# Ledger of designs, part 4: VHH binders against Imidazole glycerol phosphate synthase subunit hisH (hisH)

Target 1, 214 residues: Imidazole glycerol phosphate synthase subunit hisH (hisH), of Cyanidium caldarium (Red alga) (q9tlq8)
Amino acid sequence: MKNIGIINCGMGNLHSVSNAISNIGFNPVIINASKDLVSFACSALVLPGVGSFDLAIDRLEKKNLIEPVKLWIQEDRPFVGICLGLQLLFEGSDEGSKPGLKIFNGYVSQFKHSLVKKVPHMGWNKLYFNRFNTIDNLVPHYFHYDLQPWAYFVHSYYIEPKDCYTFNTTSLTFYGKQKIVSSISYNNILATQFHPEKSGLFGLFILKRFLSSY

## First folded at step 1 (VHH)

Design d07 (framework vhh_7d4b_2)
Fold by ESMFold2-Fast, scan of step 1:
Structure d07 (fold): chain B 214 residues (1-214), chain A 121 residues (1-121)
Amino acid sequence: as target 1 above (214 residues)
Amino acid sequence: QVQLVESGGGVVQPGRSLRLSCAASGFTFSNYAMGWYRQAPGKQRELVASISGSGGDTNYADSVKGRFTISRDNSKNTMYLQMNSLKPEDTAVYYCATDFYEYGSWVYDYWGQGTQVTVSS
């Protein structure tokens, strides 16, 4: 059974993510400190979380996990970002002062009440994939017209990448008049604004296909 | 105005080859991935092959892998499908397509009018 490291930055969702990883046939191990990355010989890392961008950065910094996580990604080792974990890959939050991991160019922005009826964006919503840019075997090209998978969202902030064509795959989701980037892939990174661990069989399917590739 | 124009279809015997071309206009060709689809009567359109905007990455349906080759010439705004070892099962109308993707806008798909390929003895 392969070990999948789940980074505990104190921002929640560890239990549901651990259960999802177990259900798809892997061994979840909780990463509480940099030494755990060496001890557990993980095949992939998962960075989950909900809530404040700046607080998550502060907590990762206090646990000495910023540089080890950056190095993991720099070495092209498999990485999954979930919700806040997707957001932390960017340069920073428009409302905050802490720099993100700066893996990708762009910022995290708050929903505008002029474009959406309610904040947070909470509930099930559709994913729209570009049929020519897919996550290898995760989303087949031939299903884009007929397959519009649903996923579970709960967030008040969304990513604004500076350059969306940099990614191998991007999905879009529409909430009111707001268009959001709901997932990205790049090299050995999969990052989702939705919660695959809460998105039924589709969410488990995406996690299993990505993690089984390594 | 986005336009895609296919050419190169025809009637051919099993085992022979055809080369399809797709001439594109109305968008920055090199920025967008493109693909070839086909549709036989009474069946859904299926993706045959796709190619990234730079031409560095390609993808093929299992049924055509090893027989078909997709390529593009960004200086000519043209995409190609080289079809070798044709089989009766390859008989279909072949469509050139692209997704017009702009950040903050809907993903729009554009299709050509199609070109008929018939493989029969």
Scores: ipSAE 0.005, ipTM 0.208, lowest interface PAE 11.1, mean pLDDT 81

Design d08 (framework vhh_7d4b_2)
Fold by ESMFold2-Fast, scan of step 1:
Structure d08 (fold): chain B 214 residues (1-214), chain A 120 residues (1-120)
Amino acid sequence: as target 1 above (214 residues)
Amino acid sequence: QVQLVESGGGVVQPGRSLRLSCAASGFTFSSYWMGWYRQAPGKQRELVASISTSGGSTNYADSVKGRFTISRDNSKNTMYLQMNSLKPEDTAVYYCAAEPYLEGYTYDYWGQGTQVTVSS
């Protein structure tokens, strides 16, 4: 069974992500420190989390995981970012002072009550995929049958990419009057604003398809 | 007014090559992913190849991978499909399409199509 490293930045969701990884046929291993990346032979890394951008960066810094994660991505090794894990790939948060991983250009913004009635965006919502940008076989049947999948969201912040045309695949989701980039892919990165581990068979399908390619 | 105009189709024998061109106007070509679809008689339209805004990423259907090459020239607002080692099963009408990268509603611009027939 292949090892999938789950980075513990102390921001939650380890148990549900670990269970999802096990369910789809892989061995989840928890990465608590930089030495664990050397100790475990991982086929991919998953960065989950919910909550504060700055707190997550602070915790990753204290665990000496910022530079090892950047190097993993720089070496084009398979990487999954979930919710906060997607957000941390960007330059920073509008409300915060800590720089992100700066893998992608752009910032993380808080929902404005003028555009949405409730914060957080919580519940099931639709994904709209650009079929020309689809990485091989991620969602082919949804494009062919014009089926738009639903996924589970719980977040108060959303990404605003600066160089959106550099991504291989994106999906969009609408919450009130706010347009959200709900997932991105770039080379060997898959990053979702939604929680595939909480998104039923569709979420497990996406996760299994990505991880099985490595 | 948006226009996509395909050219380069024709009748060829198996094993031969054709190059299709798609000339685009009426939108910011460099901001759109571009692709080629085909539709054979009595069959559904299928995506053959797609190319990113810069040309740095390409995707191909398994049936054409290794034989077809998609490319684009943003300075000329033109996309190409080089079709090598053509087979009878490649016979179809080929359509140029443009899709905005980040749209909540995916709005496709389509050309009128160009016929490719591979027969002896």
Scores: ipSAE 0.000, ipTM 0.214, lowest interface PAE 12.3, mean pLDDT 82

Design d09 (framework vhh_7d4b_2)
Fold by ESMFold2-Fast, scan of step 1:
Structure d09 (fold): chain B 214 residues (1-214), chain A 123 residues (1-123)
Amino acid sequence: as target 1 above (214 residues)
Amino acid sequence: QVQLVESGGGVVQPGRSLRLSCAASGFTFSDYAMGWYRQAPGKQRELVASIYSSGGSTNYADSVKGRFTISRDNSKNTMYLQMNSLKPEDTAVYYCAAVEYTWEGSTYEYDYWGQGTQVTVSS
């Protein structure tokens, strides 16, 4: 069984992610420090979390995980970001002052009250995939139909990429009048704003397809 | 006005190479992401490879990764698929597709498709 490292940045969701990884046939191992990356010989890393961007960066810094995670990604080793884990890949957040991992250009922004009635965006919502990439193969090739994939969201901030054309895969989700980037892929990175570990069989299937490719 | 014209298909023996071309006209080619799809008899159409408007980001189906290379020449309004180490399983009609990719005001829907070009890999 392959080891999948789940990075503990102290921001929650470790149990549900660990269970999802087990359910799809992998061995989840919790990464609390950089030494754990060497000890467990992971095939992929997962960075989950909910809540504050700056607090997560601070906690990763104190665990000496910022540079090892950046190096993992720079070496094109498989990486999954979930919710906050997607957001941390960008330059920074409008809620704070800490720089992100700066893997991608762009920032994390708060929902505009003129465009949405409620914050957070909470519940099931539809995904509209770019049909020119590998993630499109995990779901039906048609969009805006009854068999369109749905995923579970709970977030108050969303990513604003500087140039979406750099990504291999993207999906959009519409919340009120707000357009949300709900997932991206680039090389060996899969990052989702939704929680695949809470998105039923669809969420488990997307995780299994990605992780089974390595 | 808009056209995508595929060429370069044919019949080859296993292990050989082919290069497909897609010539585009009637739109600003450099603003569009491009892709190659294929469909074998009795099977669903599947993505083979894609390339973003900048040419810097490419994506490949697992079945062709390491064997096929997608590229584009925006000065010639042409996209290519270099197919090496061809297998009988690669036999299909190959389609060129284009989509205008924008996060500012548009949805993800295919804009344009070519007519297809047949590739047959036989012993």
Scores: ipSAE 0.000, ipTM 0.181, lowest interface PAE 12.7, mean pLDDT 81

Design d10 (framework vhh_7d4b_2)
Fold by ESMFold2-Fast, scan of step 1:
Structure d10 (fold): chain B 214 residues (1-214), chain A 120 residues (1-120)
Amino acid sequence: as target 1 above (214 residues)
Amino acid sequence: QVQLVESGGGVVQPGRSLRLSCAASGRTFSSYDMGWYRQAPGKQRELVASISSSGGSTNYADSVKGRFTISRDNSKNTMYLQMNSLKPEDTAVYYCAAEDYFWGSEYDYWGQGTQVTVSS
């Protein structure tokens, strides 16, 4: 059984993510310190979380996990970011002052009341894929445009990637008049704004398909 | 936002080749799915070829399979349609189109069109 490391940045969702990883046939191990990455011989890392960008960065710094996570990604080892974990891959957030992991260019922005009726974006919503997106076999080709999967969201901030990156796979979601990048894949990275661990069979399917590739 | 400008159309004899180009202005070109449509007088507009944002996936209308090749160069913000073995029935105005990561029946952004005429 493969070990999947779940990074504890103190921002929640550990139990639901651990349960999802177990349900799809892997062994979840909680990563509290850099030494745990060596001790558990993980096949992939998952960075979950909800809440404050700056607080998560501060907690990862306190645990000396910033540099090991960046090195993991630089070595093209499999990595999953969930909700806050997706956001932390970018340069920073308009919420605060801490720099992100800076894996991707772009920033995390707060919803504008002129474009959305309520904050947070909370509940089930549709994922829209490019008609001609490659999807990497992450999602079967018939999900590209004829079948629009639904996923569960709960967030007050969204990513704004810069155009210098070409993602292998991306999906969009509409909340009011706001366009949200709801997932990305790039090399051995999968990152979702939605919570696959809370998105029913579709969410479990996405996690299993990605993690089974390694 | 993206603005699209087509070029490379013209008059050509049957059996010859033309290469159409679509130049995009805007810094999100590499994130768009793109395609070529055509419309002949008295006919409906039809999709000729499409290409994913990465260039890794392409699709062609049955009428042009094996003759036309779609490609893109994201570093130059340009998409191409190489048209080989042209036939009189390929005569149409060709439109460049881009879709901003949204599933739908039509593309979000369109060029002005470029005329291709296949005749003696």
Scores: ipSAE 0.000, ipTM 0.112, lowest interface PAE 16.7, mean pLDDT 80

Design d11 (framework vhh_7d4b_2)
Fold by ESMFold2-Fast, scan of step 1:
Structure d11 (fold): chain B 214 residues (1-214), chain A 122 residues (1-122)
Amino acid sequence: as target 1 above (214 residues)
Amino acid sequence: QVQLVESGGGVVQPGRSLRLSCAASGFTFSSYAMGWYRQAPGKQRELVASISGSGDYTNYADSVKGRFTISRDNSKNTMYLQMNSLKPEDTAVYYCATLEYSYGDWYQFDYWGQGTQVTVSS
């Protein structure tokens, strides 16, 4: 059974993500420290989490996981970011002081009252995919432009990429007047603003398709 | 001024090859995903091939997979389409284009070239 490392940055969602990984046929391994990356032969890493950008960076720093995770990604090894895990790939939060992993250019911004009726964005919402995004290859049987898959969201912050054409944006979602990048695929990275572990068969299919490719 | 200029079209016999070029100016070429689009008489417009800004990712319509190859040279602000094993069904005007997000249609080609005619006939 292939080992999938789940990074514990102390920001929650470990149990639901571990269960999802088990349900799709992999062995979840919790990564609490850099030594765990050496001890366990992992086929992919998953970075889940909810809550504060800066707090997550602080906790990853204290666990000595910032540099090992950056090196994993730089070596093009398979990586999944979920919710906060997607956000941490960017340069930083526009309200915060801590630098992110800086894998992608851009910042994390809070929803503005003028553009959305309420915060957080909570509940099921539609995904819109580009026909030529790499995600078309990850979910071909459940996804066409006419078939708008629904996913579960719960977030108060969203990513603002500096240039969406520097990476393959895999999906968009619209919340009020706000356009949200709801998932990104780039090299061996899959990162989602939604929670695939909470998005029914569609979410599990995306995870299984991506992780089975390696 | 944004400009896309196609070249390399022509008339060829079935089974032959052509290479199309698209010269781009007026924008940061390497920052834009690009594509080749075609329109045949009496047919729907279709996206034939696309390429990421870096050139690392390419996608093809099923009708051209294994026959066409898209590439780009960011140092020359130029994109190419190598068309091998041409069929009469490939006869169309071929357009160079950039991608943009929009409401409803979150990708539409924002900047278009004037097109270049490809005719495959015996």
Scores: ipSAE 0.000, ipTM 0.138, lowest interface PAE 11.8, mean pLDDT 80

Design d12 (framework vhh_7d4b_2)
Fold by ESMFold2-Fast, scan of step 1:
Structure d12 (fold): chain B 214 residues (1-214), chain A 123 residues (1-123)
Amino acid sequence: as target 1 above (214 residues)
Amino acid sequence: QVQLVESGGGVVQPGRSLRLSCAASGFIFSDYAMGWYRQAPGKQRELVASITGSGGSTNYADSVKGRFTISRDNSKNTMYLQMNSLKPEDTAVYYCAAGWYDEYLGSYYFDYWGQGTQVTVSS
């Protein structure tokens, strides 16, 4: 049974992600401090979270996890970012002034009420994958019968990549008049704006296929 | 339900023209980028032409530039491909597709497809 490290950045969602990892056949281990990365031999890291970008950065700094996480990613070791975890990979947020992990170029922007009827974007919504550059192991063949993928979202901010042309695969989701990049794949990174742990069988199969590759 | 229905294919002599049409339903047409793909015998499927939702930007494969024109009428939920100066190498099944254009990726990604329409250019 492979260990999957789940980073506790103090922003919630830890229990549901841990349960999802366990249910798909892996051993979830909680990473509370940099010492835990040395103590546990992890095959992959998962960074979950909901809420404030700046607060998450502050809490990761307090736990001395910023540099270890950056190093993990720089060494091209398997990494999953969920919701806030996707957002933290970027340069920063218009919510505040703290720099992100700066793995990718671009910023996190707040939804504008002129473009969307309701904030947060909450509930189930459709994913449109790049079918010509989609990594097959990230999408379950269960849905190759012309099923439209749906996933669960709950967020008030969305990513605006400057260099998304560098990503191997992306999905889009449309909310009101706003186009959302709802997931990205780059090398050994899978990062989703939606919550695969709350997205039914589809979400669990995405996680299982990605993690089973390592 | 999303549907894309192609029409206008057929058999023509070299140097002639054909106009393909794609009628769309089940989605807000102006929100979607549209494209024409073709698959020739023994070859991979290729993007021939694409157009943004507004119709403000178009792109063409090098093999068809100057001969083919893509257009759309959002009031009729219909996309067109005007094919002029047809050559035997244009023989293929032509597919209508609907999807999205990612400005940062510089690429079109299509999730909805028509059934295809045969175009044969022969002497």
Scores: ipSAE 0.000, ipTM 0.129, lowest interface PAE 17.2, mean pLDDT 81

Design d13 (framework vhh_7d4b_2)
Fold by ESMFold2-Fast, scan of step 1:
Structure d13 (fold): chain B 214 residues (1-214), chain A 123 residues (1-123)
Amino acid sequence: as target 1 above (214 residues)
Amino acid sequence: QVQLVESGGGVVQPGRSLRLSCAASGFTFSYYAMGWYRQAPGKQRELVASISSSGGSTNYADSVKGRFTISRDNSKNTMYLQMNSLKPEDTAVYYCAATEIYWPDSGYEYDYWGQGTQVTVSS
């Protein structure tokens, strides 16, 4: 059974992600410090979380996990970012002062009431995938099952699609008049704004598909 | 900062041709799908033609298939609409529009719009 490291940045969802990893046939191991990355032979890392960008960065800094996580990604080792974990891959937050992991260019933006009627974006919403070969890596034979899968979202901050055009963006989602990046696939990175661990069989399927590839 | 500027409109006789141009600035043109919309007096706005960011995929309204050709030159940040065999029913204001993503099976609104250029087909 492969070990999947779940990074504890103290920002929640650790239990639901751990349960999802177990449910799809892997062994979840909790990463609380850099020494745990050496102690556990992990096939992939998962960075979950909800809430404050700056607080998550501060907690990762205090655990000495910023540089080890960056090096993991630079070595093209499999990495999954969930919700806040997707956001932390960027340069920073528009309303924050802490630099992100800076794996991707761009900044996390807050929803504007002029474009959306309520914040947070909470509930099930559709994913729109590029039909030009990006979908096969996440959902093999997707066109035989569901052309527009639904996933569960809960967030007040988002990534603009314009910041993702220099690499593969696997899906967009529309919330009110706002377009948001709902998932990114780039090299050995899968990052989702939605919570696959809370998105039914579809969410479990994409996690299993990605993790089973390594 | 983002600007789309249409040109090439005018008054022509039925059966003639016009070429519309849309010059884009203030964004990375090659990342955006582009489209031409038109609106005639008293009618709803309709999509006439669209083109993917690479130019590899195009789509046309049934009313213009075989007569109009959409193209783009990413090195010049310009999109074109070649309009052949013009008919009086083609009379409308033509708008250039840009959107971040071109999904053939997805509904979406265009994000940036030009000011429009008038095309009139009459005797």
Scores: ipSAE 0.000, ipTM 0.175, lowest interface PAE 12.3, mean pLDDT 82

Design d14 (framework vhh_7d4b_2)
Fold by ESMFold2-Fast, scan of step 1:
Structure d14 (fold): chain B 214 residues (1-214), chain A 120 residues (1-120)
Amino acid sequence: as target 1 above (214 residues)
Amino acid sequence: QVQLVESGGGVVQPGRSLRLSCAASGFTFSSYDMGWYRQAPGKQRELVASISYSGGSTNYADSVKGRFTISRDNSKNTMYLQMNSLKPEDTAVYYCAKFTEYEGLPWDYWGQGTQVTVSS
C-alpha cells in the first residue's frame, strides 16, 4: 500500500484527512518533522489545515518543514493542499507579514462583509470547472456539463491568484457576490479551498483520482 | 467591443512551419489569459495552447507539445502560435480565444478563425 504523508502544521484536520486517505486505499503517515520525510517512502504529500496563514508558516518554520516542502514541490513530486494548505502555496496574506511558500503568484484576502452576509463561508456550495482548459487531470468531462458537483467549505479567507486561467484545471465557486477560486491543478499539484475529506463521495473521488495517478 | 482577428493560416506541406497571429482590441489585453482552439471537420473543438496574461505560464495539448509555441506581445496587443513540424492531423480551423468571466461563469470570446491545411 502506498504511503501518503500528511504534514502536521499544528492547524488541525489531521484525523479527517487521515481517515479519508485510508478509506480510498492508501496508508496515511503523519509528518511531524523533516526526518519523517526520509523515514517514510511517501508517494505524495498532503498539507491540510484551517486558521491563520502566519501562524501556520511560523509552525512550519519551527518544525524545519518549509524548505523540504518547497523542495518536494520543486522536484515535481505529487502534492495536495487543503483549505489553508492551498492558501500557503501563495505569496502571503494581505493581513499578515509572513511570506508563504511562493509556489504561485497572488495573495490571500479576507471576505468583505459588503459582498457576503456571513463570515466564514460555511457549508456546501457548487463547483464550476474551467471548461477552456484540458480537463483530463481532475474530473471526468461529464462533470463540467451535466453535473456541477458540490463540496464542503469552511473559510474566512480566499485566494487571489495572478495566473488562475493558466492552471491545468481550476474551479470557481460563488458565495454571495464574491467569486472564489475553489481548486487548482497545476503540474503535480492539486489544491482545494474546500475540504475533499468532508465532501462526500465526490471529495473522496477527487483525492483517489489524483493520488492513484502516482 | 471585444474583437479578435486571426491571420497566418494557409496550405502547407507536412513537416513545414506556419505562424498564426491574433490581433486583439476592445479590452485591456495585458489583463487576460489567452489561447488557441482548433476544430477539424467531424471533431469537437479542442484547446491547443494557452498563455497567462503576463506570458509567464503556458500550457499545451499533448498532441502539439514540443511542436507548437504560444507567445504574446502585450505592447502590440497580439498573440502568436508558432507551429513547427506540421502533420496532416493538424488540419483545422484555428480560433483565437479570450478567457473571460461573465456573471460568474467563464465566457470566452472567439475570433472568426483561420484555416490551416496540411497536405502533400
Scores: ipSAE 0.000, ipTM 0.149, lowest interface PAE 11.3, mean pLDDT 82

Design d15 (framework vhh_7d4b_2)
Fold by ESMFold2-Fast, scan of step 1:
Order: sequence, then C-alpha cells, then structure tokens
Structure d15 (fold): chain B 214 residues (1-214), chain A 122 residues (1-122)
Amino acid sequence: as target 1 above (214 residues)
Amino acid sequence: QVQLVESGGGVVQPGRSLRLSCAASGFTFSEYAMGWYRQAPGKQRELVASISGSGGSTNYADSVKGRFTISRDNSKNTMYLQMNSLKPEDTAVYYCAAPYEFDSSGWTYDYWGQGTQVTVSS
C-alpha cells in the first residue's frame, strides 16, 4: 500500500481527506513536520484546508513545512492541493500580506456580493473542462461528453482565470456572475477548489486516477 | 485579430520525422493552452496533442503517444509538434488551435489556423 502524506496546516479537513485516501486504496499518513516526509516515504503529498490564506501560511511556517513542500513540488513529485491547498499555490491573497508558495502566478480574491448572492459559495456546482489540458488523464472520457461533472464547494475566496490561470486550468466553474478556477492540472500537480473527498464518485475518480499514476 | 499560422508539413516516407510549427498572434500566448488537431479526408477533426500555456502539462491521443511531442516557445509565440515514426495513417491536414472564449456552457470558441498538409506515403 502506498503512503500518501496529508499535510497538517491546522486548517481542518484532515479526517475527511484521510478517509477518502483510505477508501480509494492508499495509506494516509499525517505530516506534522518535515521529518515525517522522510520517515513515511510518501508517494504523494496532499495539502488540504479551509479558511484563511495568511493563517495557513503562518501555521506552515511555524511547522517548518514551507520549504520542504516547495522543494517537493520543485522536484516534480506528486502533489494534490484541496480548496485552501489550491489557493496556497499562488503568490498571495488580496486580503492578506503573507506570500504563498508561488508555484502559480496571481492572487486569491474575495467574492463580491454584487456578483454573487451569498458568501461562501457553498454547495454542488458544475465543472467545465478545458479540452486542451490533461483532462483525459484524470477524468473518464464519458465525463467530458456525456456526463456533466458536479463537485462540492465551500469557499469565500477564489482564483479568477483572467490572470494567466487559463493556461493551467483543467476546469472552470460559474458562481453567480463570477468565473472561478475549479481545478488545475500542471506537471505532477492536481489542485482543486472543490473538495473531491466530498464530491461523490467523481471526486474519488479524480483522486484515485491521479494517485494511481505514481 | 487572433491569428494562427501553421508550417512544416510535407511528404515523407513511413518511419521518418516532421516538425510542425504554429506562429500565434493577437492574444497573450503564454496564458492559453493550445493544441494540434488533424483531419483526414472524410473523417472528423481529432485532437492529437495539447499543451498548457506554461508548457508544463501535455496530453496526447492514444494513437500518437510515444511518437509525437508537443512543445512551445513562449518567447517566440510559437508552438511545435515533433512527429517521429510517422505512419500512413498519420496522413491528414494538421491544424493549430487555441481556446479563447469561455461562458457558462464551457469553452465556446476555438481559434484555428489554415492547416498544413502531412502526407506519409508507403
């Protein structure tokens, strides 16, 4: 059984992500410090979380995990970012002052009430896939053409595709009048704004397909 | 305004190689994923390879995996398709394409070049 490291940034969702990883046939291990990455010999890392960008960065800094995670990604080792974990891959947040991991260019934005009915964006919503990206590697072909995939979202901040994100975007989603990046596939990175661990069989398919590739 | 111009097609024997180029203008090249399609007479257009704007992610049709390599040079606004071990069934007009517009129904608009003919004769 392959070990999948789940990074504890103190921002929640560890239990549901651990359960999803177990359910798809892998061994979840909680990463609280850089030594855990060496000790558990992980095949992939997952960075889950909900809530504040700056708080998550602060907590990762206090655990000395910023540089080990950046090195993991720099070495092109398999990495999954979930919700806040997708957002942390960017340069920073418009509402914050702390730099992100800076894997992707741009900033996390807060939803505007003029464009959306409620904050957070909470519930099931549709994914629209860019046919030129790696969608065929992660999603069964019938989801592209016959079955519109739906995924579960709960977030108050988003990544807008206008700022160079379309080139790394696997899927986009509409919430009210706002376009959002709902997933990115880039090299050995899978990052989702939605929660695959809460998105039924579609979410499990994406996680299992990605993790089974390594 | 958006323009895609293909070059590099030709006639080759089976087992040989060709490199196609696509020169792009009218959009911020590095921000958009792009791809190569092909269309043989009497058949529908099929996607053979795609590449993310950064060049970090690629995708290939099963029929060309291991033989074709897609790449891009963002400093030159140019995308390439290196075609190795060419087969007669690779004979088609090859088109450079970029998705441009997105609406609530998904990607609504692909920009296409004029095409370049590749003929693999046995």
Scores: ipSAE 0.013, ipTM 0.345, lowest interface PAE 8.0, mean pLDDT 81

Design d16 (framework vhh_7d4b_2)
Fold by ESMFold2-Fast, scan of step 1:
Structure d16 (fold): chain B 214 residues (1-214), chain A 122 residues (1-122)
Amino acid sequence: as target 1 above (214 residues)
Amino acid sequence: QVQLVESGGGVVQPGRSLRLSCAASGFTFSSYSMGWYRQAPGKQRELVASISWSGDSTNYADSVKGRFTISRDNSKNTMYLQMNSLKPEDTAVYYCATEYGYSIDEYAFDYWGQGTQVTVSS
């Protein structure tokens, strides 16, 4: 049974992510320090979280996890970012003082009340998948572009990638007048703004498909 | 004190209908998305249906699409599951649960009811 490391940045949501990983047939292990990456011999890492960008970066720095996570990604090892975990892959937040992991170019922005009625974007929403460069192996065979999957969101900030065409696959969702990048894939990275662990069978199938390839 | 109380379960014959209710108290119901889960003996708990905070978005497991309908009444702090064309495979304990909500202490937390038994006799 493969170990899947779940990074504890102290930002919640570990319980539901651990349950989802168990439900799809893997062994979840909680990563609290860099030594845990060596001890557990993980096949993939998951970075979940909700809330503050800067607080998450601060907590990862205090746990000495920033550089190990960057090296994991640099070595093209399997990585999943969830909600805040997607946001942390970018250069930073417009409202923040701390740099992100800087895996991708672009920033995290707050919703504008001129474009959306209420903040946060909370609830189920439909996903639209776009292919930019390559084969899309992340969409299950029972899902296709004509039959859109639904996923669960709760966020007040969204990513603004500098160039979406660098990604292998991107999904979008629409909230009010705002277009939201809801997921990205690049090499062995899957990162979602929605919570696959809370998105029913669709969310579980996306996680299982990605993790089962390793 | 947060509480979720399920009702409406029972024993029915295949092809019949049941309506489950979940009464919520002790939190701001209208600010949470909600779900119905079920667990049969020896199986893991699975999501059956979910509904957004406003009720304008719903999602269903493939096994129940077209047969079950989830709804909510925020004025009554109550969520419902209308179950039509029941099959023996629907036999399980049904739970209502919260999804995300913002609390003063945490960004997300989970609340569960104690469950209500649904038995579809063959």
Scores: ipSAE 0.000, ipTM 0.120, lowest interface PAE 18.0, mean pLDDT 80

